# Ledger of designs, part 17: VH-VL binders against Uncharacterized protein C28H8.2

Target 1, 141 residues: Uncharacterized protein C28H8.2, of Caenorhabditis elegans (q09243)
Amino acid sequence: ANFISDPRSMFPKMVRTKNAFHFLQYFMGTFRRMFRNKTEMIEHFNYYDDQVKGTDCHIQEELDFARFKSYFDRYTRTHYNPEIRIIFAIMTKDSSHMTVEFHVTSQSWFGFEDHFHMIIRAVNDENVGWGVRYLSMAFNC
Short names: E, the ipSAE of ESMFold2; O, the ipSAE of ESMFold2 at other seeds; V2, 0.75 times the mean of E and O plus 0.25 times the DockQ between their complexes.

## First folded at step 4 (VH-VL)

Design b04w (from b04 with heavy chain F100W; framework fv_bepranemab; at its last look DockQ between E and O 0.04; V2 from the best seeds 0.00; counts 0 for: pae E 18.6 > 2, placed apart)
Fold by ESMFold2 at other seeds, look of step 4:
Structure b04w (fold): chain C 141 residues (1-141), chain A 118 residues (1-118), chain B 112 residues (1-112)
Amino acid sequence: as target 1 above (141 residues)
Amino acid sequence: EVQLQESGPGLVKPSETLSLTCTVSGGSFSGYYIAWIRQPPGKGLEWMGTIYYRGSTNYNTAVQSRVTISVDTSKNQFSLKLSSVTAADTAVYYCATDYWGTGYFDPWGQGTMVTVSS
Amino acid sequence: DIVMTQTPLSLSVTPGQPASISCRSSQSLLHSEGRTYLEWYLQKPGQSPQLLIYEVSNRFSGVPDRFSGSGSGTDFTLKISRVEAEDVGVYYCMQSIDLPFTFGQGTKLEIK
């Protein structure tokens, strides 16, 4: 068993915060840090539900947890100096669900700035806390 | 969905230059690494080289002196040129996507057969 | 260049039985950042290769869970828990730790 390959059965599931603002702080913070190394990338994905689903505008099939990990692994190998900011956040009145749009910038080869939008839908699970359930990416759309 | 399509002549004479095109469709090709991989009939796979869409290349040392891979971003096309061909260069030639230079090739084109004969 | 050696080169399997393919590299595929760069591809008859497994053990999207990969360092294994007719073709391991990227010789899997 190893945590680097991130098979979900090797380690106890990370207990997450139930505080919405702490979740967003940790999500954005770990997003920026995942560009440092593999260990930090694993930390970021601890905020995603194992059954996470989503889309990308250039890929017609539904994406899953492994495909999203592959995307961010590939992206972080070619980009640096990431920044992520909230465009909007909408929460249900019972504070159990939120939708957040982020604008992500980073630098690519030769120092050019690269941009994309990312929309998450997160659920505040009674037992685990906030986790990403759905992810939509608008890379190069 | 991104699709790749190889094209070029099916027959090339020995000592001439083999020239192939990989056309990318079904999306933006910004951020793509495109690999050329060949397979002689009944044999295994050989990676020939990879190009980043902005033009940076890495070549297999076995063919480095004879191969040129290039990109025309205005046409969403990548090209392979292999000079001084011999019968040993007879193969199916594939282009394949390596989105971030990680060596994970998906998707692949359908391949195009090139025969080198007199 | 890193040499990738597959065994067996040919494998004939009764449907429903397991299959195992070995791949050995001439150098460690473990990178200093902790990733191991070993992939498995399947080329079905008349088709282009398709990615099955990346980084030793991670199943690519859409690949059935009867496929699994394991190994470390220089020794790797692809297993099919129950071979089906659609699994016929040639299996290749590939290293992506160092240039040039290199493939194993291939293992042809047939149904008997």
Scores: ipSAE 0.000, ipTM 0.521, lowest interface PAE 14.4, mean pLDDT 81
Fold by ESMFold2, look of step 4:
Structure b04w (fold): chain C 141 residues (1-141), chain A 118 residues (1-118), chain B 112 residues (1-112)
Amino acid sequence: as target 1 above (141 residues)
Amino acid sequence: EVQLQESGPGLVKPSETLSLTCTVSGGSFSGYYIAWIRQPPGKGLEWMGTIYYRGSTNYNTAVQSRVTISVDTSKNQFSLKLSSVTAADTAVYYCATDYWGTGYFDPWGQGTMVTVSS
Amino acid sequence: DIVMTQTPLSLSVTPGQPASISCRSSQSLLHSEGRTYLEWYLQKPGQSPQLLIYEVSNRFSGVPDRFSGSGSGTDFTLKISRVEAEDVGVYYCMQSIDLPFTFGQGTKLEIK
C-alpha cells in the first residue's frame, strides 16, 4: 500500500513515510548519499512525485522530473562532500503540505566551495506519505 | 553529522543568572528547533524550552518566568539564560535538536554541569 | 501538564533475556491528525540521551531491531527482545503532543 513503482522497474520506489520528521531526515540523508553512486541517487529520487515540477533561476523554462534527475546526475559527477541544511520549514496546520528551504554546499573537483538554495513543496498523500511536488533551485542567484 | 556543544560556567552563585551557549557544528540547525533540557544529579529529564531558528520560543511553565532562550544565527549559537537561580537549578544542561517542535530530540549535546552554590 | 508514569523504575536482566518497560500518560497522546506523539530515549551511563523510538513504534536510524515499541492512547510499551551489555542505562518515555513536553521518571536497566 505504501509503494509507488512501475511493476517491472529495475529500481522500484521506496516505501514513503507519512511522518514529517522521518521524511526530512530521509530526504536530507539520501540527498547527501546520492553523491556516492547511482543506487543511492535512485533512493533519493524515490521521494519525488512523478509529476514534480519546478524552476531554476538560470533556466527560464519550467523543469520536470527528468530535467531535475539530469541536473543532479551531472552535479554529482562533478561535486563531492555535500552538506545540506534547513533554512526554514513550514507545514500547514492540517499537516498535509510542507515548504522547506535548504542551503546546499559542496566542493567541486576544482577544490572550490559551491553552494545553492533549494526550496521544496512536499505533499503528504493520504495513502503513500510525503513526496516532493515542487522544487525550486537558486544556483548562484 | 550535526553536533551540539554546550558551554558555560560550572559554578553559579544563588540569585545570579545562569548563562549557557549551545554551538552547532557539522551541519544545519537552520529551519529546525533547538531545545534545552536539564537533568538534576541522579534524577530525570526536564524540558525547559525550545527555540525556532527565527527566534520564536516555547517555555516550560515551571521556569518560564525566569528563562530566556535566544539565537545568534551568524554564530550558529543558541543561548539559555536562567535568572534568580537556587540550589534546585543544579543540573546537567543539554541542548538538543527538536525537528518540528514535537519532541523528536536528536542529536543531543554532551551536556554541561552547572552547580548553584555559594 | 501531561504526567508520564514509567514502570518498573528499575530492572535487572540476565544477558540474552527479554525486557519490557511500561509508560502510561495522564491523557491521550493521539493528535487529531492521527499521529501519536510518544518517544523513547536511552541514556547510557555517563552519556547524553539518545532517541530510540519515535511516534510509538518507529525505530530511529541505527537502532537495532531488538528494540520495539507499541501501544496506543495512554498505554505504551518498549520491549528489548534480547538484552545486551550495551543496552544498560536509563530509559525514558516522553510525550510531545502538548507543551510542556514531559518525560517519564526513567527506568534503569542493569545487567545481573
Scores: ipSAE 0.000, ipTM 0.491, lowest interface PAE 18.6, mean pLDDT 81
ESMFold2 (binder alone), look of step 4: mean pLDDT 92; pTM 0.943

Design d04d (from d04 with heavy chain K55D; framework fv_dalutrafusp; at its last look DockQ between E and O 0.06; V2 from the best seeds 0.00; counts 0 for: pae E 12.3 > 2, placed apart)
Fold by ESMFold2, look of step 4:
Structure d04d (fold): chain C 141 residues (1-141), chain A 119 residues (1-119), chain B 107 residues (1-107)
Amino acid sequence: as target 1 above (141 residues)
Amino acid sequence: EVQLVQSGAEVKKPGESLKISCKASGYSFTHYWINWVRQMPGKGLEWMGRIDPSDSYTNYAGKFKDQVTISADKSISTAYLQWSSLKASDTAMYYCARLPYWGDSFDSWGQGTLVTVSS
Amino acid sequence: DIQMTQSPSSLSASVGDRVTITCRASQDISSYLNWYQQKPGKAPKLLIYAASSLQSGVPSRFSGSGSGTDFTFTISSLQPEDIATYYCQQGYSTPLTFGQGTKVEIK
């Protein structure tokens, strides 16, 4: 299965929502589309809080919004045919927080397959809806 | 074909309640926000708020918070805007719309509902 | 809230003239800026989305440009049917906000 979204589909590209299902659909949809052009990268990162923090297993220091954008900008220029799927999703009973693990695969030059795990922690703001607060990536760990 | 059809014009007195409707067709109602936009006579456009019909989550512009209620009934693909007590200053044209948001190119407007509150 | 300041508030121009309207956002809104045309008694009509993308079915004399905080809408050659009020609107964050409008008339 792949999670390709049509930019003119019935599902809005960058709308934040309090609905966890819609958030995950839009997050995964914009993730896949950012491999196609820079405008989609901007739209994907609109689901991230400006104060997002995180880690990568090969980097000792904490990463911020700008560093994540830089990594994805480089990654999407060298990889194609992304697939993203949910491994697990856990949400608090009050629907205020969720943790989601994704498995991502893509292809690099000559069709060699690459893969990694991505864990997000998202917070459901009462006025703006779900946004990513924390991101952890594990490339070949 | 995407279509938003609003209820007819209303003439009311101050203090009366009112609920106007916006019926959607031609798309999956629960997958898109419905926005309400006010236009006072001779004035510009003001975003009032929106609703996610899937779970009734709402956002309001500050000046309209607690002044109106936005709701939806997903079983009949209909959104509503309502007042518990109208004021003369509520005289305006009211539109429901799917507005472009975060680069979305979708655009669909209801025909408008004129509300007149005759003091 | 993001304030949208549109200028001019009104203008008069001759048929065939180039018309330019500007819109300034109070903070960076990337390219999430839309332009609408509204004729009296009618609902607004989207002309330009994402700052510069022409909506399907809209004549090519209409165009938009800009990013960040400063945006421009242009009618390359004004036609009689272009008499209307034009609005910019940011689609970056709620509350969504419109500029105050620019009334375009023929001189």
Scores: ipSAE 0.008, ipTM 0.545, lowest interface PAE 12.3, mean pLDDT 83
Fold by ESMFold2 at other seeds, look of step 4:
Structure d04d (fold): chain C 141 residues (1-141), chain A 119 residues (1-119), chain B 107 residues (1-107)
Amino acid sequence: as target 1 above (141 residues)
Amino acid sequence: EVQLVQSGAEVKKPGESLKISCKASGYSFTHYWINWVRQMPGKGLEWMGRIDPSDSYTNYAGKFKDQVTISADKSISTAYLQWSSLKASDTAMYYCARLPYWGDSFDSWGQGTLVTVSS
Amino acid sequence: DIQMTQSPSSLSASVGDRVTITCRASQDISSYLNWYQQKPGKAPKLLIYAASSLQSGVPSRFSGSGSGTDFTFTISSLQPEDIATYYCQQGYSTPLTFGQGTKVEIK
């Protein structure tokens, strides 16, 4: 795997790769680990561009990186034992763009199990590798 | 209410094995990291590593990786620190400490286990 | 690894004095800096977390400040029971690391 520091990243050096399979494995792995410690959460967010945009089904306006960080920060404080699986992944023929849908489950500290879908659009920058440009979350939809 | 009770002091010889324990009570054991911290005689504090008791995921500081084993038994709310072959340089006080899943500070500590390795 | 450097290594002060200890991180750690007190023969005790937040049950004479790389711990009026070694610790990234400690004594 080719790890290159992305100048658009807001977090510590050398997290990204140009290999699609490794990107998905690292994205899912760091997603699971961010539920354990704030240090691990920062590792996951290195895969997101600082200009990332997206939606949540309960919010009518476009969400930015700060809003997503806030949601994940709150969510990871009340949930544990995450599971994340790929439902589908589709890539352009030139391997420059990818859309991936994940199914996510987790357990609440209050004993309830949550399930939601998460869709990302990622771009493979020729210099730095895969980064998330768009995130959609179907939480409680 | 939160308590971390460690096993008693140990006097060992070089080459012997040892497993010390840290029993937790007063909270949900699988919702917090258990960390191990070494303090050599007259020295400061050194983080050795930690375990997530929910799935046994571990992190080690580089100097302790492959030197010790951290484990946990969530059925009895107990974490362990283990050596397969002790050295005289392992003589130290060993603390367990609790770290919230989302947190960066050791909010509860065990009383310490003194390990003396005499040759 | 993030190196934490405390200053001074030791100090001696009179009851009622203001005591200041500094801690410098080798890289930006935001506000993920904690302070512990360790009395002889005892386990460390958390005093300050997140650089400036006072832990429950800790006397208000203890305080902390700073962010980034430079942090300060203050005892506004030193008491006899404050004789201890004080440690800073970064919680920003693993391996978690401590400063070397500052031993505080009464003259």
Scores: ipSAE 0.006, ipTM 0.595, lowest interface PAE 10.8, mean pLDDT 84
ESMFold2 (binder alone), look of step 4: mean pLDDT 93; pTM 0.947

## First folded at step 5 (VH-VL)

Design b20 (from b04 with heavy chain T50Y, light chain D98Y F101W; framework fv_bepranemab; at its last look DockQ between E and O 0.38; V2 from the best seeds 0.00; counts 0 for: pae O 14.8 > 2)
Fold by ESMFold2 at other seeds, look of step 5:
Structure b20 (fold): chain C 141 residues (1-141), chain A 118 residues (1-118), chain B 112 residues (1-112)
Amino acid sequence: as target 1 above (141 residues)
Amino acid sequence: EVQLQESGPGLVKPSETLSLTCTVSGGSFSGYYIAWIRQPPGKGLEWMGYIYYRGSTNYNTAVQSRVTISVDTSKNQFSLKLSSVTAADTAVYYCATDYFGTGYFDPWGQGTMVTVSS
Amino acid sequence: DIVMTQTPLSLSVTPGQPASISCRSSQSLLHSEGRTYLEWYLQKPGQSPQLLIYEVSNRFSGVPDRFSGSGSGTDFTLKISRVEAEDVGVYYCMQSIYLPWTFGQGTKLEIK
């Protein structure tokens, strides 16, 4: 099975881990690094499926890959010093799907602290490994 | 659907403080900046400053000594105060949503006219 | 402060014909991270301004494809491929690279 690249994606996909622990470490690590410079954004979004969907409680329309990249691009330009930690992680019995809630803190340009939650749903594909399929930013608006 | 509405007095005397309120309805402003932009009659637009919903601000240097922007998150309200006004401060005043403080203003309020006159 | 200069300040266009508005900044709007922070707004008669284009060439949600933006560095252009009656109003460019953010003086578009 060959790696499949979506031509609509700005970030070509790479081979992903099939290990849940390594996926979570990579996801959190790249999340933190994308706040330091724009080139790190590519590494974070390498683990997002091109079909990713989701919500933000301040934006009523459904978000897709391009919209998430755009919103995170803007957020990381106005915030810094992120912390991200797992609140919970639940995996299906067949290890094919995972739901993870993260708590995120960051600082604005003026040093004020900001907190929010992210919930991801990830799918472990037999050919390519773990990928984010759904992302909800903010805890139950 | 997020909506913004400016309110405040339409007439202010010179040397007094102009005070305006921007009320957000139809949604939450969590994660947003609110900007104040003004337009003198027959003239162009001037960005006055913005506030992040958690309270941090940035002001246009031209008005920085006289302007205060504040937020009351419990009421979904933002305030503009401009001290020591003169006739040059006569304008339509707008509030607008500025996602991430990047200058992408959408939506805008309808605007409120403030006249500075004796 | 970055000065934004628009030309022309006024134009009158026959419906269905193209229109072009130029905007020049007093310094480059290209940020070191590679993006160019130039926006276009339209203020229709009696209305608040509305965002048309962000970052030079990206149409905002709901903006018709007859609007397009181009340019780089200090020189930018808004084009309307086929002007309609609903396009009347004042067009503003704005830089969002360095505070304070500043607008051009406006270009009034009217139908002949």
Scores: ipSAE 0.000, ipTM 0.511, lowest interface PAE 14.8, mean pLDDT 81
Fold by ESMFold2, look of step 5:
Structure b20 (fold): chain C 141 residues (1-141), chain A 118 residues (1-118), chain B 112 residues (1-112)
Amino acid sequence: as target 1 above (141 residues)
Amino acid sequence: EVQLQESGPGLVKPSETLSLTCTVSGGSFSGYYIAWIRQPPGKGLEWMGYIYYRGSTNYNTAVQSRVTISVDTSKNQFSLKLSSVTAADTAVYYCATDYFGTGYFDPWGQGTMVTVSS
Amino acid sequence: DIVMTQTPLSLSVTPGQPASISCRSSQSLLHSEGRTYLEWYLQKPGQSPQLLIYEVSNRFSGVPDRFSGSGSGTDFTLKISRVEAEDVGVYYCMQSIYLPWTFGQGTKLEIK
């Protein structure tokens, strides 16, 4: 049957974009907004493939979608005033893959400034558009 | 998986300095705060202070005049020094990680008992 | 400093029965950005404390559904819907809104 009482059905994943420029705008915009609340964090994570993998240079094991979500959930509770800038973006000739490096700055609740680099590898799926397939985070490395 | 282990002497004389080490293994501590928390026998928990992995510290005002927390990043070690100890400083001492500086601690070390007695 | 007051300080419960522990803070734990910084810990006999609940009501990973947290402002409650033998120990609430972070006195849970 068709019903709306399932809370998960009221917050569907967004339809992604095949446009690289729009993807970067939305990725960065939702990144900044996820510091506001949980709903906006869901919007940001709509751009990550469910099978996303990656690393943090200080964590020896591979990270997955749930661990990245947990990482940013914890980070946004302790930091504010996020800024995110593209350092470089490289796209394959056929526009199927993109590597983007971001510089992220924020402030902790105790006034300490923090920075890190974030490198994504995104894949432009023909059916759904750009999604993050791999993420590397580099806090002081 | 990050693991913590406290080490140090089990017995310290009054008026001397208590010195403890917390060794971090099994993962990265980038973005971590390391807290020192103590528990006198049969009593509750007292947060003593923390250090951010880059070296910035905050201390509980109750012990601020006597405590120093430091880090040696090359050895993945954090230290606690508490000067001028008395019997009131007898406690199990824990180190614990606070990954986001939020005050929720996970994981904790196993704890090390320090007795201040002549 | 924020004073955290737990009641009761000791609790003896028949297995399978519910338990409830109250925690009051001397000032609001609601931060101006809308989050409330109240945690619950359990220290089982002979063990280090372990995190149960963060930010009032969020169960930490691996914590059974029997544990739930609620409350707002200055009044908070930890509930165990059906106490089991493994739940014995001392429960602490803690505030993490302003330094120094402070714990309640603890509530000792025993099985009768």
Scores: ipSAE 0.000, ipTM 0.530, lowest interface PAE 14.0, mean pLDDT 81
ESMFold2 (binder alone), look of step 5: mean pLDDT 91; pTM 0.938

Design b21 (from b04 with heavy chain T50Y N58Y T102E, light chain N58D D98Y; framework fv_bepranemab; at its last look DockQ between E and O 0.12; V2 from the best seeds 0.00; counts 0 for: pae O 13.1 > 2, placed apart)
Fold by ESMFold2, look of step 5:
Structure b21 (fold): chain C 141 residues (1-141), chain A 118 residues (1-118), chain B 112 residues (1-112)
Amino acid sequence: as target 1 above (141 residues)
Amino acid sequence: EVQLQESGPGLVKPSETLSLTCTVSGGSFSGYYIAWIRQPPGKGLEWMGYIYYRGSTYYNTAVQSRVTISVDTSKNQFSLKLSSVTAADTAVYYCATDYFGEGYFDPWGQGTMVTVSS
Amino acid sequence: DIVMTQTPLSLSVTPGQPASISCRSSQSLLHSEGRTYLEWYLQKPGQSPQLLIYEVSDRFSGVPDRFSGSGSGTDFTLKISRVEAEDVGVYYCMQSIYLPFTFGQGTKLEIK
């Protein structure tokens, strides 16, 4: 049934989906898991396009893939018990783009609760599936 | 710069299971394929199998019934198990990396000699 | 499985002279994406193999420019323009187009 001889066809670099609800479940699930270790953080970033861009209310410059990974590396070292939930999710009429607002809560190292809003724009690439193209973070602002 | 170190017993009895570990250091192995390649004394190289860092595997059909390759990402370790060994399995065993499946191996470990004898 | 055949299996070269090693595959190594998956490795005495050439002709980082690769389809050549003492060892071609990856038998290069 399945003939696989090319290593590039058998061991994909990442797994994505064209199903919007599966994408959101995977995105939120991997978000929570990235607080456990850096291997799990890599799984979360599998859903970000390499060309991802974004902003934060405290950062004047545009953020890219490397800056987001650096930020979350620092954040996950100082926070634990993450929860993430959808506030709003809307999709364009042609089902090619989705905008989702999340509310994230966590606990800081000192036991204080922390929270922020995160807005993503995901693009459903016809060859790859849903991926995060833009990310806006609103940490206590 | 990623570095590889093979470890395991140098002597294995016939019919037993050969078990080797490849430890990755000097960086993340995210995006790497790890291959096990062996070389019988005075002979050429034989690719035994391939594992992606997330655990997907492919084995050379010549050994697929006897080989298992696995990964422990929390320890940066890859393992080779070869069951039911015979004298024909006497070889230097290497682990080697292929970044995102580009099709070439760099770096290689130093290799570990395994002798199958009673 | 793709069979890789090297010739010669051994050669002795006077220092400063050129050397040429042939590798032939039982199937084309040209992938439908347009890349050709043929590599050359050198295994110096007592050492692990080291990558010299990938994709037929691309020298790996740190490899001297006296090493060059050429060929297409099923017929490939590694050339050393001026052999030096440090080039002694066994040279292997490898195909990486289809699993299992397979190596040639090796070509032992010695200094006269």
Scores: ipSAE 0.011, ipTM 0.513, lowest interface PAE 9.5, mean pLDDT 82
Fold by ESMFold2 at other seeds, look of step 5:
Structure b21 (fold): chain C 141 residues (1-141), chain A 118 residues (1-118), chain B 112 residues (1-112)
Amino acid sequence: as target 1 above (141 residues)
Amino acid sequence: EVQLQESGPGLVKPSETLSLTCTVSGGSFSGYYIAWIRQPPGKGLEWMGYIYYRGSTYYNTAVQSRVTISVDTSKNQFSLKLSSVTAADTAVYYCATDYFGEGYFDPWGQGTMVTVSS
Amino acid sequence: DIVMTQTPLSLSVTPGQPASISCRSSQSLLHSEGRTYLEWYLQKPGQSPQLLIYEVSDRFSGVPDRFSGSGSGTDFTLKISRVEAEDVGVYYCMQSIYLPFTFGQGTKLEIK
């Protein structure tokens, strides 16, 4: 009997990459999967730099990694069936920076469709690959 | 640019514990898996296990009962301990990074030779 | 464990001529998400391995375009269109789809 198996065959690897297309595919894929459980959420947040900063239109304070994680932890407990789509993506000529706008939709447990826009600035660090450095969210703005 | 350097004793007696350190410099190790990979003289490569920078470990079943991999985030160091060594554990030991498990290792340390002999 | 089998184990090539190395896995390296987790490394004499190709065919940064990878499923090939003196060493394929990650036996490339 097999008592230990490789769990990675069931899910995308939790990785950063120097390839812009792979980063976007993994970022979006892990974003959708984080709604399943806390383990999947940890996979998604590995694409965020520890020093990530950002804003939300309803909050005056600058947000950090812990605050973004708390927001998504609460959001994913009350929403399901996420969709995430790229609205635009632009990258510097040297492929070192990328700005991407996503449109996110989900359904609340109360049956209403919810949506917001999310803009990231990602940096292709020479050592570690693409990671989210800045995140702007527009929850019901 | 992230750089890795292995360090530890070059000679270990049979039945003792082999202890190696991989020091990470030139950047943060956030998002890294650090793998330990060994190569017996004149032979191929064997992945021994890796550790995610937040501490989760995964080991090759061939050595699982004898291997401990750990991280000290305050020192930017990863450690390998291999207990009850025999001559079969004589090898060059590398640490290597798999950034978020992309499925490939870059960079590698320069390797450190460990000989198990009485 | 996935067994990776390389052929040939040794290859002697005249400079400027092509070289081809085959790698076969004991099971498919195609993940259900559509990606194939096969890498190629070169270990030059006295050095650590260095990454050449990832995901079957993607050249790592700084790798010359004379190196190319191909294949699918269980059968993969590394080609060097024009071998140069700096290409001497041992070539390894590796699978990274399931733990433990495993390497082929290596192919030693020499200049004749």
Scores: ipSAE 0.000, ipTM 0.522, lowest interface PAE 13.1, mean pLDDT 82
ESMFold2 (binder alone), look of step 5: mean pLDDT 92; pTM 0.950

